# Ledger of designs, part 4: VH-VL binders against Regulator of G protein signaling loco (loco)

Target 1, 177 residues: Regulator of G protein signaling loco (loco), of Drosophila melanogaster (Fruit fly) (q9vcx1r247to423)
Amino acid sequence: AALECRVIVGYLGTIEMPKQISHSSKLQTVRSCIRKLRQEKRQPTIVLMCITPDSLSLQSSSGGVLATYSSARLNFVSSSSESENRFFGLVTSAVHNTQIEEEYEPSAGSAAAAGHISISHSCHVFVIDTKLIEHAQHLQRAHEFRLQCTRDPISNLCLEFPNNSEYVVNLVRSMYT

## First folded at step 3 (VH-VL)

Design n20 (from c2 with heavy chain I103E E105S; framework fv_tezepelumab)
Fold by ESMFold2-Fast, scan of step 3:
Structure n20 (fold): chain C 177 residues (1-177), chain A 125 residues (1-125), chain B 108 residues (1-108)
Amino acid sequence: as target 1 above (177 residues)
Amino acid sequence: QMQLVESGGGVVQPGRSLRLSCAASGFTFSSYGMHWVRQAPGKGLEWVAVIWYDGSNKHYADSVKGRFTITRDNSKNTLNLQMNSLRAEDTAVYYCARETYTEYSWTSGYYFDYWGQGTMVTVSS
Amino acid sequence: SYVLTQPPSVSVAPGQTARITCGGNNIGSKSVHWYQQKPGQAPVLVVYDDSDRPSWIPERFSGSNSGNTATLTISRGEAGDEADYYCQVWDSSSDHVVFGGGTKLTVL
C-alpha cells in the first residue's frame, strides 16, 4: 500500500469477548479490558504495529508476524478514558460458519448472528512508553526492529515512538474510516 | 455528588412537539452511554432510546422510531430528546439514565446505576 | 421481539422470604438486572449481573438466573421493601433494552 505507518508499542494481551455486545458500551468495554489486563501485571511484549489501508499487523523484533487483521476485521479502537493516556484497546472481529443441527437460535451471540453465521470479538490491549528514561533505549528498539525514525517537522518528535495513546488511536481511526 | 436532572416536560396537544433535556453533573459525562426510559401513569418501565458516549450511534424503540431524536452535547454535559408528532400513548414520566456495567459483564449487557427524577409529559386527547 | 414476564403482585409476611420471578426465553444466557421503585420516586438498582449487589444494598437482596427464569430473592421482608420491582435485560438481536412488566411487592 502507498500509505504505511509504523509504531512501537507494548502488547499486554487479548481478551475474547462474550457473544452479546452492546454497541453503546464499546468505550466502557475497552476500558474494562484494559483494567483487567493491567491488573494481571504482565510484562509487555514490545511489538511493531504496521498500519496500512488494507491491514494492521503486529511484528516481533525478529521480523516474525505475530498477527494480521484485515481492515474488515478492525471493529473499534479507543484509548483508556482514565487520566494516564498510556493504554489503548483494539477490537477485532472474526466470522465463523456454523451448521444447523436440529435447532437454531436467532438470539445467539452478537446482533449479526443468524444461525449459520456467528461472529466473535477480541479486545487487544496495548501500552505505550510515555517517557523514555534513556535515549539509548529508543535507539536500541529502532535498531532491533530495523526502524528509521521519522521526525515530525512541527513537534520534532519521532513518530514511531508515540508519547501518548491518543496519537495511535487517531492514526488507526484515520486509516480505517 | 452525581446528579441527573430532567426538564422540558409539560402538557401538549397531539401532533405537537416537545424537547426534553437532562443535565448531568458529578461524573465524566462523555465516557457514558445515556438512555431515555419512560413510564406511563400506573404502568411499567419502557425503554425509549440510547445514545453512545460520543454521539456517533443511536437506537430507538420501534414505537418512537422516526418521531423522536436523541442527542447530546458533551461540552455542556447535556442529553436531549426531541419528541415530534406526539401521540396520547406517549404520555409518561420520562427518565434519563446512565448506563454502566462491571468488568466481568462488560459485553453481555448493561444496567442503569443512576436515574434522574423524571419529567412528566402529558399528551391531551 | 423479546419479552420478559413478571407476576403482577407478590405478598410476603414480615420476616418471610419474597421471591419475584422474571421469565424469558433462554434468559439464563443473558445478564439480568433488578430495580426497586417506590411511589413518586425514580427506580433504584438493587441487583445487577444476575446476582451481584451494589455495596449500599442490604445482603437480604439476592438474585439468580438460569434456564428460562431469573429470580430476585428478598429475605427477612420489611415494610420498607414495599415497592414495584422490575427486571431488565439487553437484547442483542434487536439492540434494545427490555424491561419486565413489574411486580408489586406487598409486606403484610
Scores: ipSAE 0.000, ipTM 0.499, lowest interface PAE 13.5, mean pLDDT 80

Design p01 (from b1 with heavy chain S104E T107E; framework fv_umesolerbart)
Fold by ESMFold2-Fast, scan of step 3:
Structure p01 (fold): chain C 177 residues (1-177), chain A 123 residues (1-123), chain B 107 residues (1-107)
Amino acid sequence: as target 1 above (177 residues)
Amino acid sequence: EVQLVESGGDLVQPGGSLRLSCAASGFTFSSYSMNWVRQAPGKGLEWVSFISSSGSTIYYADSVKGRFTISRDNAKKSLYLQMTSLRAEDTAVYYCARDLYWGEDYEYYFDYWGQGTLVTVSS
Amino acid sequence: EIVMTQSPATLSVSPGERATLSCRASQSVSSNLAWYQQKPGQAPRRLIYGASTRATGIPARFSGSGSGTEFTLTISSLQSEDFAIYYCQQYNNWPLTFGGGTKVEIK
């Protein structure tokens, strides 16, 4: 079916996650991020979230693009708890490769081997508010989805996240139905 | 070891002022939101104030708003509560309490508390 | 502000018995409810968060249930170290509010 979803959400903020996060701790980390940004009582920024098979973008009400994440960068998505689905967190990943020439000191060229691969994670927190959405309906129970990844055979790190837009669409749609 | 150590509790006369301190150790203080919670002798727990990790967001209970000021010094790993215009009803043990850290495997609300410092407001 | 009401105020039980403690919110707090245990002369210790999730290191005899406005903390087969005052706390809305506490004491 079509993997296009357009929804108005409130954006609360983004928290950089620790690099050494275990697979089993992602849910707890996302819930922690949601609680922290809820406690800040920030005024949510109204954004249009557009999800396609290839990307997730955040747009202003005037149509300006605020951020774009390729489907390959969508790592994890979860709502705040089993009985609370007003907030959800989206984790995006970025792969950093230190094999760039400028990373090496000229005098240390013989000591520097291959580059290092590291993954950074950011948790973006959003709120679903029936007052923000023209087609707003009942809020459902919390949902959790684990996004798939392609592991690098050497480092065993998740480097690609194919077709993960589908999981984000499914979570968002479930919160509006 | 995560530790929170409160100090500054004293006997003070009504209308007086007092400054409480909470010294944090064993964790990255600048990454956590902090709270003050008090308990009057023989009574239950009452939330007093919240400060975000950066110090930019602050909340107060209505009973202390305008009289108490929460602040933090991330370089010194310390949390403060400046109390003014003290009343008899402010007599309580004051606890420093830590909110969540996003890097943990487990979710805790007030996961660590200090042992408290007693403030007595009496003539 | 959301008012949290706990009942009973005092519960007298013998070791090995089951204790059931109630907490009611004046308006819905979803599942954003925590339970704390406080022993005499000590700071509170968290037992339950998210209404039903047991904190790390907390014995299986402690369980929480409920959502919305009605919550319960159950202690099965009470041990001598469980005699304490128990508080519920909502974290759905500012200001944060606690219940008045339930004292679980030995018969």
Scores: ipSAE 0.000, ipTM 0.449, lowest interface PAE 16.1, mean pLDDT 75

Design q01 (from e1 with heavy chain S106D W108Y; framework fv_gatralimab)
Fold by ESMFold2-Fast, scan of step 3:
Structure q01 (fold): chain C 177 residues (1-177), chain A 125 residues (1-125), chain B 111 residues (1-111)
Amino acid sequence: as target 1 above (177 residues)
Amino acid sequence: EVQLVESGGGLVQPGGSLRLSCAASGFTFSDYYMNWVRQAPGKGLEWVGQIRNKANSYTTHYAESVKGRFTISRDDSKNSLYLQMNSLKTEDTAVYYCTRDYLYGDTYEGYFDYWGQGTTVTVSS
Amino acid sequence: DIVMTQTPLSLSVTPGQPASISCKSSQSLLHSDGKTYLNWVLQKPGQSPQRLIYEVSNRFSGVPDRFSGSGSGTDFTLKISRVEAEDVGVYYCMQGTHYPTFGQGTKLEIK
């Protein structure tokens, strides 16, 4: 359907976060994660980010789905404070739930009916690929991902190859509240 | 010059699968034992496994932590080494390096004389 | 598995001064072929590990002679006679006598 947005970005890595994160510290935490992964100076892995109202997924150029995050797991998104406006972070949450099988410990009784729940947060850091400047490069990359480019009718630029991270951040925010 | 170039890393959810590749150049790949070594963020080096050459029947050996989940293979015609990773766990999060065993004549010395640049595997939910 | 233990875990050295790193194995590294498969590997910041020393004391081609290894059985030492700025990184001892295992690493920094 027409509510799927697709962008090509580079993936730099993921940093697991402390169990408790205050709402006021999320922006600072994302910026710290971006700074840390930039300092590692590793080559980004090029991924296709598919954004729908229900989920955000990452796909490799080989066609494999690397990760899928339902809208309920999307916690926070922000760009860095860097003037280049190339980097952004996505914070996801995951609920870890384990059930104690009643047959494992027969005397567990009521404990077997209850689960243990913990929540983890991860900051995933992405970068806009500034090497993909020309339309020919966009077409080549789109072909690798079995992707058709969508042109903005006013600017005639490919929406799947944004030139700054704030565009992607705003796109994600527009899908999820 | 000897070069090893890994690829295929990325972000994957627990229980998922991922296949890493290592492209070798600058030497007779088919003569050498090859290894995978990983490094978790901020941690030391951990050997993952080894595949021997054709003369040793392509035998494979694995670290206990990955046995039954990881499979090493090679394609000598393509000068390529592979690591198939199944049932991934968060503790598999690491930079994965392919390495070449040192060879003197026909004897393997158990030394990793060349390393690739690494490919990052993040297993996160 | 053979356990490899390095000391110290961190070392700060003024340029031109010597550095010494110890590595101990939980079992003798003497192989039945008469060789001792103890190796040293260096990982510079942001880089892949690189070869340094094999069979206790042999430098790989291209390794400066200021690096030397010594030891036998279960006790091994890596020495840098005059530390230079380019020597910064994490040093690992590694055994190949059985399935490969590494020490936990020693971070060398410049004061």
Scores: ipSAE 0.000, ipTM 0.545, lowest interface PAE 12.5, mean pLDDT 81

Design q05 (from f1 with heavy chain S105W; framework fv_telazorlimab)
Fold by ESMFold2-Fast, scan of step 3:
Structure q05 (fold): chain C 177 residues (1-177), chain A 124 residues (1-124), chain B 106 residues (1-106)
Amino acid sequence: as target 1 above (177 residues)
Amino acid sequence: QVTLKESGPALVKPTQTLTLTCSFSGFSLSTSGVGVGWIRQPPGKALEWIAHIYWDDDKYYNTALKTRLTISKDTSKNQVVLTMTNMDPVDTATYYCARIYDYEWFGTYAMDYWGQGTLVTVSS
Amino acid sequence: EIVLTQSPATLSLSPGERATLSCRASSSVSYMHWYQQKPGQAPRPWIYDASNRATGIPARFSGSGSGTDYTLTISSLEPEDFAVYYCQQRSNWPLTFGQGTKVEIK
């Protein structure tokens, strides 16, 4: 069956990416997006990120689902690649149909109804727990999201509160690659 | 310019409740990631952290003092208030309030601006 | 709670000499800060996050360390460096300070 992982992260915002991005430019574009949103120094929105092989969803503490991305929409994920990186970017894709809806009176109406398919990319930027504080705050956040703070028996760390962004990036990659 | 200033009684009797107010300017506790807290220093001794309150009303207390402490804020007045019950002569100290910016990109988690301190003497 | 132990308790040195101040934590810490305090004054942030000098702090001051062991170094003492230096950890609640190292320029 499907493996489900849940992690609590801060959400900084979303930046629309260039319409066509090459595979080699994705990493630098994500790093640019992380840098831009970090510079705004806004308080992150704390969200629960739920990762399954089929989808990634973001949930608020009030229980509302803020966003759901099917695995087909997850294009790329990367951390900021700094020595103490706590930030990562998730690139999602969306397929848009643009359609000419004007109808020519004769049979050429099928040409007027023709659509174009375009793909857009959005970079969503997250940060690991905004206050890197002792287990007591992790328990409080876990309670707020109706979770238990699960301790890993080997590392003795809370699984819902990872050490760094690279952990979450690797977790996402393992689910979708 | 960021400034903080402590106010409250200079003398408190044993068993009484101490109330200290920190008044500040140059920043707002509505600003994301900012907190204000209290640190004390008995004469000739080390600094001891007491409590912090953050912009989102998140509160932290020194575990040894927690049952005696209440921290609150009034963001419209730019004030943070600390209440400490059942005062004892051992609580005689200079009490400081300080700002903390608890957001990692360029915040240090350090207490970057401090008030001048107010000496509170507990004696009968 | 994390206990911070500073050594030496007092350091008496002449101007121009190097001062090395130690701060050891009872368990590993992620954030260690240093404050300078002169008699009758509030503490001043001095070094934050182990090695970053606060604004206006002279280049003769440097911080280093990780885990449980942290050091504050003054490469060549000046008369204005007379003060008590406190380390403070930010990794766990409650926040804790060391007992201080008094630097006497002599």
Scores: ipSAE 0.000, ipTM 0.470, lowest interface PAE 12.9, mean pLDDT 80

Design s01 (from a2 with heavy chain I104F F105Y; framework fv_iratumumab)
Fold by ESMFold2-Fast, scan of step 3:
Structure s01 (fold): chain C 177 residues (1-177), chain A 126 residues (1-126), chain B 107 residues (1-107)
Amino acid sequence: as target 1 above (177 residues)
Amino acid sequence: QVQLQQWGAGLLKPSETLSLTCAVYGGSFSGYYWSWIRQPPGKGLEWIGDIYHSGSTNYNPSLKSRVTISVDTSKNQFSLKLNSVTAADTAVYYCARGGDTYEFYSNPAYTSFDYWGQGSLVTVSS
Amino acid sequence: DIQMTQSPTSLSASVGDRVTITCRASQGISSWLTWYQQKPEKAPKSLIYAASSLQSGVPSRFSGSGSGTDFTLTISSLQPEDFATYYCQQYNSYPLTFGQGTRLEIK
């Protein structure tokens, strides 16, 4: 069967990262973004994160697609820290082509375009919903998102409702390497 | 093709231990939850507990202090022991297959009981 | 524990009748409900799972509907072999719980 994973997470927001970041600074930048959004104390938006080899998407409970990131746009993923283990950041890259559009005349035979290519980086911050203690609550939420709950036979916890961020980080890394 | 067969039914005296075994034929034992359910004469169904092939168990809290479910994966069997029986434990006891953990996306429809044993009458009387 | 209450506890009907049995949960169970049929001296048989999905081999005259706390089982045209006791069961949370049963009798 094709490898596809689905997890329910809370979304806290997105921060634009510095225009040029070194590979070695990505972890520290993600941790800074997580700290910033945690300090804002905003209520998370509950989303379904669908992870496939080709893309990662975020969906609302009605099935509406809020965002889709192709595997080529997925740059980096990391959790906040071992002790907290509730938050993680996903870094996406986007290529922007800015061109001067010129009208094409049928008799011209050629068109001139000038443009600039730039790359932006965004850090999307998520939190694990640790309020779900009872199996009944996560089964009901799974139904709202049209999920079917898969229970781990040893821990009796649903895989779609992870209790720590490192589990989700490992799912994402396993798909995109 | 999947069949469940039970044995160990009988007459018990109060304070004795009830013991029943269920054997699974014609299908995979692993990947499913295996349950015990009982029905007192003329009454409804009561779930007792379930077990996974790994030995992980769930019990009805009303019976948890007296119940043990165990598994023998080499024989595709699982067993129920209920300690300190009373007349209130008189019932037909069923084993059943339920629950499925297929991949990361499982259909909760498979938590329904789709195959049942024939039932074992246990009578507790002095 | 989630309490399942069926209505009516018994009913009498004739072959060809449309029969409806209801089941109410004491708290929300989404669609995590199975309907069973039990004949005297026999183990129960699964009819409907996930509130509305028909089990393979079950006649199409059986249907289920509902979500949350209120559920119904409908038999569109009652046949002689349908006289039995019917149970609902939730699998939203442990412990798994059944309704008290509805006995369907020949009129």
Scores: ipSAE 0.000, ipTM 0.446, lowest interface PAE 18.9, mean pLDDT 78

Design s02 (from a2 with heavy chain I104L; framework fv_iratumumab)
Fold by ESMFold2-Fast, scan of step 3:
Structure s02 (fold): chain C 177 residues (1-177), chain A 126 residues (1-126), chain B 107 residues (1-107)
Amino acid sequence: as target 1 above (177 residues)
Amino acid sequence: QVQLQQWGAGLLKPSETLSLTCAVYGGSFSGYYWSWIRQPPGKGLEWIGDIYHSGSTNYNPSLKSRVTISVDTSKNQFSLKLNSVTAADTAVYYCARGGDTYELFSNPAYTSFDYWGQGSLVTVSS
Amino acid sequence: DIQMTQSPTSLSASVGDRVTITCRASQGISSWLTWYQQKPEKAPKSLIYAASSLQSGVPSRFSGSGSGTDFTLTISSLQPEDFATYYCQQYNSYPLTFGQGTRLEIK
């Protein structure tokens, strides 16, 4: 069975995070990113967020895939609630390597093949708004954009999601309840 | 509003341990990185290390074997100890707040040191 | 370690001049750069953070630009109180590193 949660969100933008931050400072960094992008007063870009056990993807209203992040790249998620709207930030990680990564197998005792590795973190900021959801449903009426995923009827928990995807699903559900 | 005040021994002999303390008044101690930075007479700035309110530390590799930074969250204080000092450690030492949060129009992003202590001159002479 | 190199090391200017100071990082630091002003016998003061954002209370004649490895601090119309030493600093990677400083002197 395909487990998939779909939700219409407003996308405000992405901010690259400092590479040297502690785990305990991530919440404050995410809230800083939310404040910065809210104050730019850009009109949110309507996107469909699809969350599965394996990935989180963002799709345009025309059905084009804008971005896909594997569940392993989902690093942190946190909300900031102000006024009528709820905002949240999603931190994704990416590994950059100047070597051929997928099949590169350095010989034992050879450090020359190590190459340069760096890790980047990006904070993506979204808004959940009843008016935005209603408008997006009119534009994309062929689909039902309410949260759709398998739940355990007794414990009311998402079934078969890995920890990273479950955390995002739980946050998004809490913002609709 | 936020004020950093520092104190500690100013005159040391070679091989002794440098000890400085910085106290934070008028603002939140939690949520920020707290740094020590030094400046030898007539020279530029050198970052020594920082500490988060949890006690997590980062040190400049050039000083890591000799430096310890500690925090006392009950007093909103953090301290620097640098052992085995030599004449090369003669400098003005500053404590400073590095941001881990952001307030629009009022505070820097956590990329800058926005509040500094008054500085402590430490002289190492035989 | 990321090396920060400032140019020039010293500069002489007159009140009313447009002054430009540059800073180069040995590797990419995105926009994670702060500019400081330091007067004799005083602690440094933050002027610009995140490469281009003006610190609260700092006069609008100060501006910053750049990203990646090349950065610039500009003073559009130099005032008497602006004669000082200026430092750039990166916060992209530990250890945090400063440029060697640019001394701005009166002509």
Scores: ipSAE 0.005, ipTM 0.460, lowest interface PAE 15.8, mean pLDDT 76

Design s04 (from a2 with heavy chain I104V; framework fv_iratumumab)
Fold by ESMFold2-Fast, scan of step 3:
Structure s04 (fold): chain C 177 residues (1-177), chain A 126 residues (1-126), chain B 107 residues (1-107)
Amino acid sequence: as target 1 above (177 residues)
Amino acid sequence: QVQLQQWGAGLLKPSETLSLTCAVYGGSFSGYYWSWIRQPPGKGLEWIGDIYHSGSTNYNPSLKSRVTISVDTSKNQFSLKLNSVTAADTAVYYCARGGDTYEVFSNPAYTSFDYWGQGSLVTVSS
Amino acid sequence: DIQMTQSPTSLSASVGDRVTITCRASQGISSWLTWYQQKPEKAPKSLIYAASSLQSGVPSRFSGSGSGTDFTLTISSLQPEDFATYYCQQYNSYPLTFGQGTRLEIK
């Protein structure tokens, strides 16, 4: 089925997570990222978040794609705190494969060919706020792109996402009230 | 206003265990890394380790076999224990908030050690 | 471990002078560097984080620059309260490491 949830969010920024920080502390790390970016006091950038079972993409108000993450790259999602359910952080992972070829003694020795694989994590911070809709340049367009799931054309049902995308959809739905 | 208040330790004999506690007032305890840092008299700063409110710890490898950091989230406190002290452990010990490193839109943005305890002088002598 | 080396280890200056302190990392740390000021018998105070971002409440005469391995702290017009020891610190990887310090003394 062609499922797609679309929501207008304010984007506050992205924080690359420390390389040697404990993986068991993701919830608290996300909350720290939300707090830090809220303290910047920048005007949120209005973006359209499109979530499917296979991917999550961010689009600018002009329709340009800013970023696309496969569902397998969606590592973690959480709100800022129970009392402040308007901000959330999305952690994405990226695999970097660096192929390094080092020749120390070309005439007498061997080349040292090293493939280095590293995984980085980024925390993207968003806000859901009715006032962002009121301040949007295209209010009618913004209203039509409020949180909604595309219905299955055959069954006319709004299906849940069974992958990592499901957690993002469920969190966003719980906040957009 | 966030304030860190620390207590414990003082004069220790070689082989004893150093114990210090830091309490956090006026701010959120969760969501931050909490560190211990020491400074021997007339010398520079040395990071000992940090802890998250989940209990996850990171230790300086030079001290890892002797150090334990623990947290009591119900009291907003975290504590340092350093075993088998010697004269080389004589220092002012500080607790501090911080220890995150991040990039925002390709620009770094992170919390330095932005709040520090008052420091505790620990002297190890025979 | 990443070694942080500051230069000079000490310098003498007069009020109104432009002062420059440098810090070099033994490997690339991007911009994950903080500068601290420490006065006698007090805890260090954060001045600059992320190599170039001024900490809230810190006078604009302080500035930081650099990335990778080479970093600089500049005080554009030295004031009497600026005589202190200055430390750089990296947070690119564990263990967190500090420079050995630069002592800024009255001339």
Scores: ipSAE 0.000, ipTM 0.457, lowest interface PAE 14.4, mean pLDDT 76

Design s05 (from a2 with heavy chain I104F F105S; framework fv_iratumumab)
Fold by ESMFold2-Fast, scan of step 3:
Structure s05 (fold): chain C 177 residues (1-177), chain A 126 residues (1-126), chain B 107 residues (1-107)
Amino acid sequence: as target 1 above (177 residues)
Amino acid sequence: QVQLQQWGAGLLKPSETLSLTCAVYGGSFSGYYWSWIRQPPGKGLEWIGDIYHSGSTNYNPSLKSRVTISVDTSKNQFSLKLNSVTAADTAVYYCARGGDTYEFSSNPAYTSFDYWGQGSLVTVSS
Amino acid sequence: DIQMTQSPTSLSASVGDRVTITCRASQGISSWLTWYQQKPEKAPKSLIYAASSLQSGVPSRFSGSGSGTDFTLTISSLQPEDFATYYCQQYNSYPLTFGQGTRLEIK
């Protein structure tokens, strides 16, 4: 009975962020990352995004898992009005635990640490491509990813092929915020 | 209740362009395929092509070089143009909702032609 | 293109008769077939989709069966309003194709 939502999107790339991102600058950071990756004019990689309450994963058409992010790592998601409602960014956090290579005798009890913990942030940029919602592309992509369409009974639109980025942003937010 | 109403050309001369328009009332235009189908006098049905609200089209290969289907989403209308007509193009032309292929669809009922226009008789003669 | 062939081309029957019409596809179409009824000077009406599913509002005397390449439409007890031309249509692949039709006439 596990809840799972699946959407086909284009992936443009990932930008590593400064050591710490402030809460007040998250939207501006996403906008900046979208602009930067749009300027590179790279062909998007078509991926299947699988969204569950526990994780968000990206899969290739061959069935390979490209990335998996636990719900605890999902920090922020947003689109921008500047991106014509076609682009969105997902910010993830990762905790890195590193040990000091050289051993030393600590001179202070709880004041000295044997290891070091750092936190990194990454912004992943995605696009809704008009080709993904066209009839021929819809059928071909569904075949490649072994999907059947879930039709919205009111609009009759296929939920796996969204036509705007706000739909995906709201879907992710409903799972994790 | 969904209703389709069509209008356009009736009597054409060989080499002219056939133009028909279909308007959709009482239901959602988005999320459906909209088709043109024709029937020559005393013969069976022939699918011409379909269009999605995005403007994406599929055409019968036998007609592809002469046919254009277009959409006006602001008016909930779609139109057929068939160039260089001959007497073989004499038929009743229907607009209809549906006609998508099913292989990946979750609801096969939406792939059938479930609502039809009233039909337009187009006669091509000298 | 997938060719759809109906048999018979025409059939004469009496009210109350059990009528069967067949449709054959030139290649496998799974269950992706619709049956239509057309009365003179009217647009066709869908009766059965997915080979065997009855369209809403269609009388239960109509039924469909088959998969792959061979399909049958059955009318269990023919009524006066059933005299019409019947068409099968595949929606497995483009271009969408129809059978040539079966004309059902009063005996």
Scores: ipSAE 0.000, ipTM 0.490, lowest interface PAE 15.3, mean pLDDT 81

